# VH-VL binders against Large ribosomal subunit protein uL10m (mRpL10), part 95

Target 1, 224 residues: Large ribosomal subunit protein uL10m (mRpL10), of Drosophila melanogaster (Fruit fly) (q9vpl3)
Amino acid sequence: RGKINIQRPKAPHYERARVVAVTQPKYPELPKAKSCFKTRAERTQQQQENPYNEIIAREVRNWLDHSRLVAFFHLSSITADDIFRVRVQLHKQNLHLKSYGSKIIEQAVKNTRYEAIVPLFHSNHCIVFSPDPEKTAALLRIVRRVPQMVLLGGIVEETMLSRNQLVAYAQMPGLHAVQAQLVQTLSQAPGHLIQQLQAHQNSFVQVLDVHAKNQMNEETPKST
Short names: E, the ipSAE of ESMFold2; O, the ipSAE of OpenDDE; V2, 0.75 times the mean of E and O plus 0.25 times the DockQ between their complexes.

## First folded at step 6 (VH-VL)

Design m7 (from y36 with heavy chain I50E T104G; framework fv_anetumab; at its last look DockQ between E and O 0.16; V2 from the best seeds 0.00; counts 0 for: pae O 4.7 > 2, placed apart)
Fold by ESMFold2, look of step 6:
Structure m7 (fold): chain C 224 residues (1-224), chain A 119 residues (1-119), chain B 111 residues (1-111)
Amino acid sequence: as target 1 above (224 residues)
Amino acid sequence: QVELVQSGAEVKKPGESLKISCKGSGYSFTDYWIGWVRQAPGKGLEWMGEIYPGDSDTRYSPSFQGQVTISADKSISTAYLQWSSLKASDTAMYYCARSFFDWGELDYWGQGTLVTVSS
Amino acid sequence: DIALTQPASVSGSPGQSITISCTGTSSDVGGYNYVSWYQQHPGKAPKLMIYDVSNRPSGVSNRFSGSKSGNTASLTISGLQAEDEADYYCSSYDSSSTPYVFGGGTKLTVL
């Protein structure tokens, strides 16, 4: 006789069936007559040419092309009410919260410099797009109240930035593209950075000069 | 250099209309909420309501709903508080203040507008 | 509008530490981390001293600190100075009534 009560097995049967049903995609079975009218090559090509996936991939591509700020997050369990409130707060700041499947992201960034972002979408995620790189500070302020959103990194002015680089960018006023390149340059290996600074000494001085001028202009309000 | 500059003191009689203003400068006016806070003489602070000038999203305390109108003109970075018919009980100091979040902390305040309503 | 409960007054000597309490309910102070503290000198507008329970805005002395336990938030002022003499108000988000409420205020006197 055993340690296990025979009555207990019923609960696992129900639980297992529900999990399997939820975790597996439900594909409508094609009518057999419909399948018989199509060749093997046509069915394979039609599956590869899924027009719905391409439409969504074009949407992602459009967001990437028109966004000077893109931020990637891991998304933990969050209520529908909480994520909706976050989406509204972000939207008021011209920050657009989106989520897409990993295959859609792969298709959207195919043959672009952004192919490296694909591994970020292996787990539950969300993306924030904005045309306004100045909104990076606002984004970080909003998500600080949202522990379910964990910043992974981002893209600013077509420059990929790590989490720490994006935070540093948010604290710098002024020239967006030059600020992003400066942050990335300072994060390089020390030996390579020294050589690059010597080669681009004039450019580095110009960035610091612009930064000082931006700080000075912030202290001088307009009159009339 | 965030500044909120309010219109000057007002002396009114019951039944008169009034519109007071709050002009913001030194920041992106349309990206922050502007809230209005009342302080009656010798009393504490009362939150009246707020507006997001970027889209005119306007919220009122239940105590003030229907008694005042909050509005903004984003082209001149100005928020307004308006009464159609003042009461003697409207005598108070009125502050505007800025907040990043809806119902959030008020990080910068105007100097206040004293409104006196007496017969 | 239901105000948060604060003591009417508190006093301390220069150099001492004092604490001002702000008591609400589970629908406001107890349920959310959106408690703020404001300082108001006579004839002047309020000034934000603490937000989100314990955070200081830039330009606010680290002598000011905030905390909460249960339904009570606290503002602590260390190394009391004459310039700290003012009225202090707490505020909170409130899910059960007016979404933003102030306490009744506390007059701090530096002896």
Scores: ipSAE 0.465, ipTM 0.734, lowest interface PAE 2.4, mean pLDDT 80
Fold by OpenDDE, look of step 6:
Structure m7 (fold): chain C 224 residues (1-224), chain A 119 residues (1-119), chain B 111 residues (1-111)
Amino acid sequence: as target 1 above (224 residues)
Amino acid sequence: QVELVQSGAEVKKPGESLKISCKGSGYSFTDYWIGWVRQAPGKGLEWMGEIYPGDSDTRYSPSFQGQVTISADKSISTAYLQWSSLKASDTAMYYCARSFFDWGELDYWGQGTLVTVSS
Amino acid sequence: DIALTQPASVSGSPGQSITISCTGTSSDVGGYNYVSWYQQHPGKAPKLMIYDVSNRPSGVSNRFSGSKSGNTASLTISGLQAEDEADYYCSSYDSSSTPYVFGGGTKLTVL
């Protein structure tokens, strides 16, 4: 009786295979969360002047207005599953990954301070929003492991930054760390000043004492 | 300063249950993964699993799946590793460590908890 | 158990440069730039020394550097000091098995 290789079960007879194929519980494909990442073609077709576009445009504006960190990415051949995975990772860090059509973005930023970002959205793109600019480093660390996401630039504290500037920003110590360092430095400053002042005073007193001693020695007449 | 403080050494008998703890401080506990790493005496490091305290998402190494349970209480910034029934082979040093993102580096480590299981 | 291959031991004199290798496969070291190095002194917890092949965390000496070629990552310690005597472990993301894979460790002796 041939050892049933449980690791590589023999393909069932074609009839059994058919029965198994038919009786396999069709697990409802978890509704593939219609990844907001519609193909460029799908995005272009839906961009008909639909009242819905205005609503989405308002949403985009809201995100832009309430975000202190905004990062723009080009997407290259990324699957819906991969996007979902990245979205979950970002979400755990309070980073919100969104994708919008180029026309929607254009409509959303028209006549606003964000109008300059429109050229960034000619290809497949996504946007990451965060209320916390301190999450820039976290964002960059996550997306470094996602080769399909290419950083184009971003907005931090209402300032447009290039890719390189964002990277530089992320490498800076956090505000709190810098503040702590400043406090430490400031707390040490008075001590150093006091030491310097005391050192000068002590030196001055020493010089005066030497001078006084020398004067006393000159006033003692050698009684011949 | 980021710190992970683990519970003290444990001496147990085979068949006993055990729960050890790892308390995080100096950072947002809910924003980082906490992983557990086993080191048998004189042996190397073995990743056991990890938990994200923010949503209690938990992952295990295949070698440890079903053998241990990882949990967390975010209200007290504490992660747990527990056994329902200890084996002599569970004798090891156990470290908790922080990871920023999925399968990321472990940047901060606890001091370790020595678990000795002897008859 | 798919482990990363490290030399069991490496030795050097103070002031010298030594290199510890970590060899994996295309599913781990060769496939990703997610290699980390940890230093462990006797009776102490591991310490992260290098992440993402070549990056140093804050507080880690610039004497420590990391690189990768093919399926082999390397940790280089320049200007060897007595305090560097420890066990060193490499780690990598592994797409084929356990996400965290560690090397067997290398004992560094400063002679």
Scores: ipSAE 0.026, ipTM 0.592, lowest interface PAE 4.7, mean pLDDT 84
ESMFold2 (binder alone), look of step 6: mean pLDDT 91; pTM 0.932

## First folded at step 7 (VH-VL)

Design b18 (from z31 with light chain E98H; framework fv_imvotamab_arm2; at its last look DockQ between E and O 0.03; V2 from the best seeds 0.00; counts 0 for: pae O 4.0 > 2, placed apart)
Fold by OpenDDE, look of step 8:
Structure b18 (fold): chain C 224 residues (1-224), chain A 118 residues (1-118), chain B 112 residues (1-112)
Amino acid sequence: as target 1 above (224 residues)
Amino acid sequence: EVQLVQSGAEVKKPGESLKISCKGSGYSFTKYWIGWVRQMPGKGLEWMGIIYPSDSYTRYSPSFQGQVTISADKSITTAYLQWSSLKASDTAMYYCARHWGDLSFDYWGQGTLVTVSS
Amino acid sequence: DIVMTQTPLSSPVTLGQPASISCRSSQSLVHSDGDTYLSWLQQRPGQPPRLLIYEISNRFSGVPDRFSGSGAGTDFTLKISRVEAEDVGVYYCMQATHYPWTFGGGTKVEIK
């Protein structure tokens, strides 16, 4: 009675193996939890079929051209409800959250100064637009509470900034404050120069006065 | 002045389609949300859904998902609520309202009465 | 869904007297961002709703000082310090913290 080796079952006969292989229930892959955001592939396919792609591309260009603040985010496992809430919160600050397909973005920025942003759109992403660069701090405050939104970088005043640079920008005093400081610094420079120039003149006059006084004292004959 | 003007009262039969409108004026239409609220006769208010006219992003209450369609035409600053097939139970006053970023409806339309009867 | 319970259902009041309306939510209305998105609306007879209060206690533009909102978490109150004839109508609380957004059942304010 050959001991059935339960640890290394003999490979079934070739014919049986074929039958088992064919009769293995192909369990339908559990529908991958439809991420609230259509996969890039699905979005791209849908966009290809959209007759309005050109219109949307123009819209994207319009947003880019009229925005002084643009921020790019990666979306990681965010729900539609969460996006909705974030969108509303951003709207309170006149920040506009948009999501576009990669193909639309490519079309929109082709042969433009914004072409460098295309590599950022290979995954689930969103863009936040604002006409006001001063809203950068507000934007970061809001998205800090949303761990599913990962800041990738942005454009501020037509300058591309890394994530770190954008964070640093948000921490800077407002443009007006910086300008005021600059003006103050510049206004102090001429004052110092004038003081230094006057100091030399004053010292020269003092030396001349001393010389004149000494000459007058030498010319007073001691009336013995 | 901010104004939302809705289309006039509608009398329809069950099974008919309907599209009512809400025109915004006195503000930047693309910068604010438009929501729809149902009020059945003698009843309270029910949130139906909301749209952002700039990109037509739309959210529905689960109770109204698939029952109605909310849309907007930003070129004429108008939002729409439509039914493909009306039911008697759809008889109600329908209000459009502007939604501000503070998650409140600050300005309301005058309402559109929809009557569905056989 | 968040259930908003208003009390009383009807509030008969004498002109010049104060009125108080309560709204209780089935869950806390404090959002993860720290804000509480509770609003109060007034609907006069034959008119559309009007915003009175947003975020618990902020009066909307043009709303008289006699209206005030208070509360926290799950319990909220609208107060009218001196009821006027024009205050007759149905008052609704609304929450927008949780999806879907929901309204209270309403409180009818009437003059005795």
Scores: ipSAE 0.046, ipTM 0.599, lowest interface PAE 4.0, mean pLDDT 85
Fold by ESMFold2, look of step 8:
Structure b18 (fold): chain C 224 residues (1-224), chain A 118 residues (1-118), chain B 112 residues (1-112)
Amino acid sequence: as target 1 above (224 residues)
Amino acid sequence: EVQLVQSGAEVKKPGESLKISCKGSGYSFTKYWIGWVRQMPGKGLEWMGIIYPSDSYTRYSPSFQGQVTISADKSITTAYLQWSSLKASDTAMYYCARHWGDLSFDYWGQGTLVTVSS
Amino acid sequence: DIVMTQTPLSSPVTLGQPASISCRSSQSLVHSDGDTYLSWLQQRPGQPPRLLIYEISNRFSGVPDRFSGSGAGTDFTLKISRVEAEDVGVYYCMQATHYPWTFGGGTKVEIK
């Protein structure tokens, strides 16, 4: 009798001969999206065991140096099929969906202007890189169909933008670096507004689990 | 225009040292990795290793670890492949190539033929 | 080390006819970042290699549309829809997902 033993996490020869329907993911599949978007605990364990953390961190830095658009998302529970569809749609627009552990990101941005992004990666996340900042609108249109990906903010032309600033950037005519800087400048106000945006981002990252929580609460604005 | 220009052909004897060069131009040298690839006469391609010129971080193929030294001088946008003691089996064509992101080796040098014979 | 197996070893073709080259890896080429770093290179006689296809199916700049790549996981294919005289040479698949990077053994495309 060929009974599949789920408690034993190996793939004996007889299990291969018995399986008629496709089961996840014994077969190498080009877009292993579910493996790429592991939980925070799993990413931390994987990072500690990966002998090539230094080289992977440099690959991340290399992506940052080549990308004029970088977008950060909180990632809720999502099926491998759904993330695969999103990856394909994004790739068609020269948008590259990736995920890395927080230690790798920390090492990649060490001693750079981007060190401030490290707290965003203490929760389950994904990153979209692109050399094409004009693709910001396409990015937002595609992920609008994916409630599991919640925009946290991004970088456009080396300028860090909050979620709302990035959305505003995507709606403006012309996608030059001057427009990104203009949106950031117009959105900056007395110190309490800047602090409110940072507080909302930090709270949103730490509390956000859209799939597990039906409603997300925003922090109250700082009193002035 | 992106170019990788390698040093000229070398004829050496076993036991001699050698350092060949690969000069990058037409792009930001420190934003790209430089890899070295060996091609034995009449054979296929072998990855020897890669360097990140920004901080000189290197990674070697196990087959070449300890057999060659890969280095770079970012001030003159040049990468190097070096032997302390050549062997006859080192006779081959050596290529440098550039890498970033999802592009494997996108631009290649013209190659440096190294001949080691007594 | 990831073994990359190419077939056929030699592909004599009539000018204007299609050619198909297979590459199989000993392990999945899906990187931990979610992408697959499989490339195809062309080496014309007496020349250095040049990039044709990256990340399975994307043509590099200046590569004619008669070249196409496909595949997933461990099985990949390069197709030339109409072989031209300038396509003579050796074609290599290459993986950059796992260190050390490795190449296939090559497929020689010749005109009959």
Scores: ipSAE 0.518, ipTM 0.775, lowest interface PAE 2.3, mean pLDDT 79
Fold by ESMFold2-Fast, scan of step 7:
Structure b18 (fold): chain C 224 residues (1-224), chain A 118 residues (1-118), chain B 112 residues (1-112)
Amino acid sequence: as target 1 above (224 residues)
Amino acid sequence: EVQLVQSGAEVKKPGESLKISCKGSGYSFTKYWIGWVRQMPGKGLEWMGIIYPSDSYTRYSPSFQGQVTISADKSITTAYLQWSSLKASDTAMYYCARHWGDLSFDYWGQGTLVTVSS
Amino acid sequence: DIVMTQTPLSSPVTLGQPASISCRSSQSLVHSDGDTYLSWLQQRPGQPPRLLIYEISNRFSGVPDRFSGSGAGTDFTLKISRVEAEDVGVYYCMQATHYPWTFGGGTKVEIK
């Protein structure tokens, strides 16, 4: 498989766009009253009824439910050829590199134990899934040679781990007893892990938060 | 072991209703999609639709939208395929199969033969 | 709908000889998440389909190593290196990248 060049198709951009437009799922029609007199809020609600986002969000949740290892990365500019080579190397180790839009991830994790990861996906990102947590060392070895992928944190055995904790886990022997003990120890201090994961994301999206900070400054309430 | 067990063969007349079942065992039922596939006598496979049992979200092939209803009851780990009014053209073998991730229908039921004739 | 074209329609093979089945999709099967959801199924006479290969080239649990898959983009191949009597049946390619999911027309493998 490693010899396969799956680069951009020569004419397929145009052909693919045309086929996608024809085969895209159709939204159910709203009652005529809503379609004729839509407010901005109603138009926003209508956009939230994207059936493609609904099915893909469940696919993301399905990957989360089946993966004992999930690693979150910030992704800088990278060529299609380079990311394809990384994906092939990872797949040999049963590591599945996935890229999803931030809105899809947000929809997938809302009202789940993983909702706290949403801030990690405000900028360019990718996720690596695996049913095998022993592959964490292989993952970090491969990614170390890909400077465009920056580890933000992850989930091991349903436990949220910071970047440093995930690196430490990767250096441990592949003994089930040691793994179980680590998970028990880490589960006793979950609150600080969420803060650490959010802090990593905030450092990468600080510039993008200018809008929110300006809005908060403008909307400072007066307490009585 | 993973197993999908389907209900027995059915012989019906046009216009009658029917509900067939697919019971999953040996795995966490809510973590897998269940799909339905039709095979007309002597013909190939046709995807009908899929359900995510965790929240009963369904997606249908346009060819089967409005013709059948897919549902699931996670308390008894069973998925269903239902017709409100059968037609002779519904005569076929119906398979259920489970799905997750990059696996496209990894385990299949034994099939339910539905015969609709006057 | 994505059209999946299989060739040949039938493949008579002598025992121990190789067999090759081609599957061509009307458009790229690379999903927006980066993976290619192309699988191969085997259906023996009177039996339900059985998964052989998933994501182009990965052999499913319990599938003999004489089966292999390859391909990229729109062109995919299933190979049986040494056909055995138990390999008689119809083989289907399937895509789960695009809605609705679609199957190839099938290739009948039979012993001559």
Scores: ipSAE 0.573, ipTM 0.792, lowest interface PAE 2.0, mean pLDDT 80
ESMFold2 (binder alone), look of step 8: mean pLDDT 93; pTM 0.953

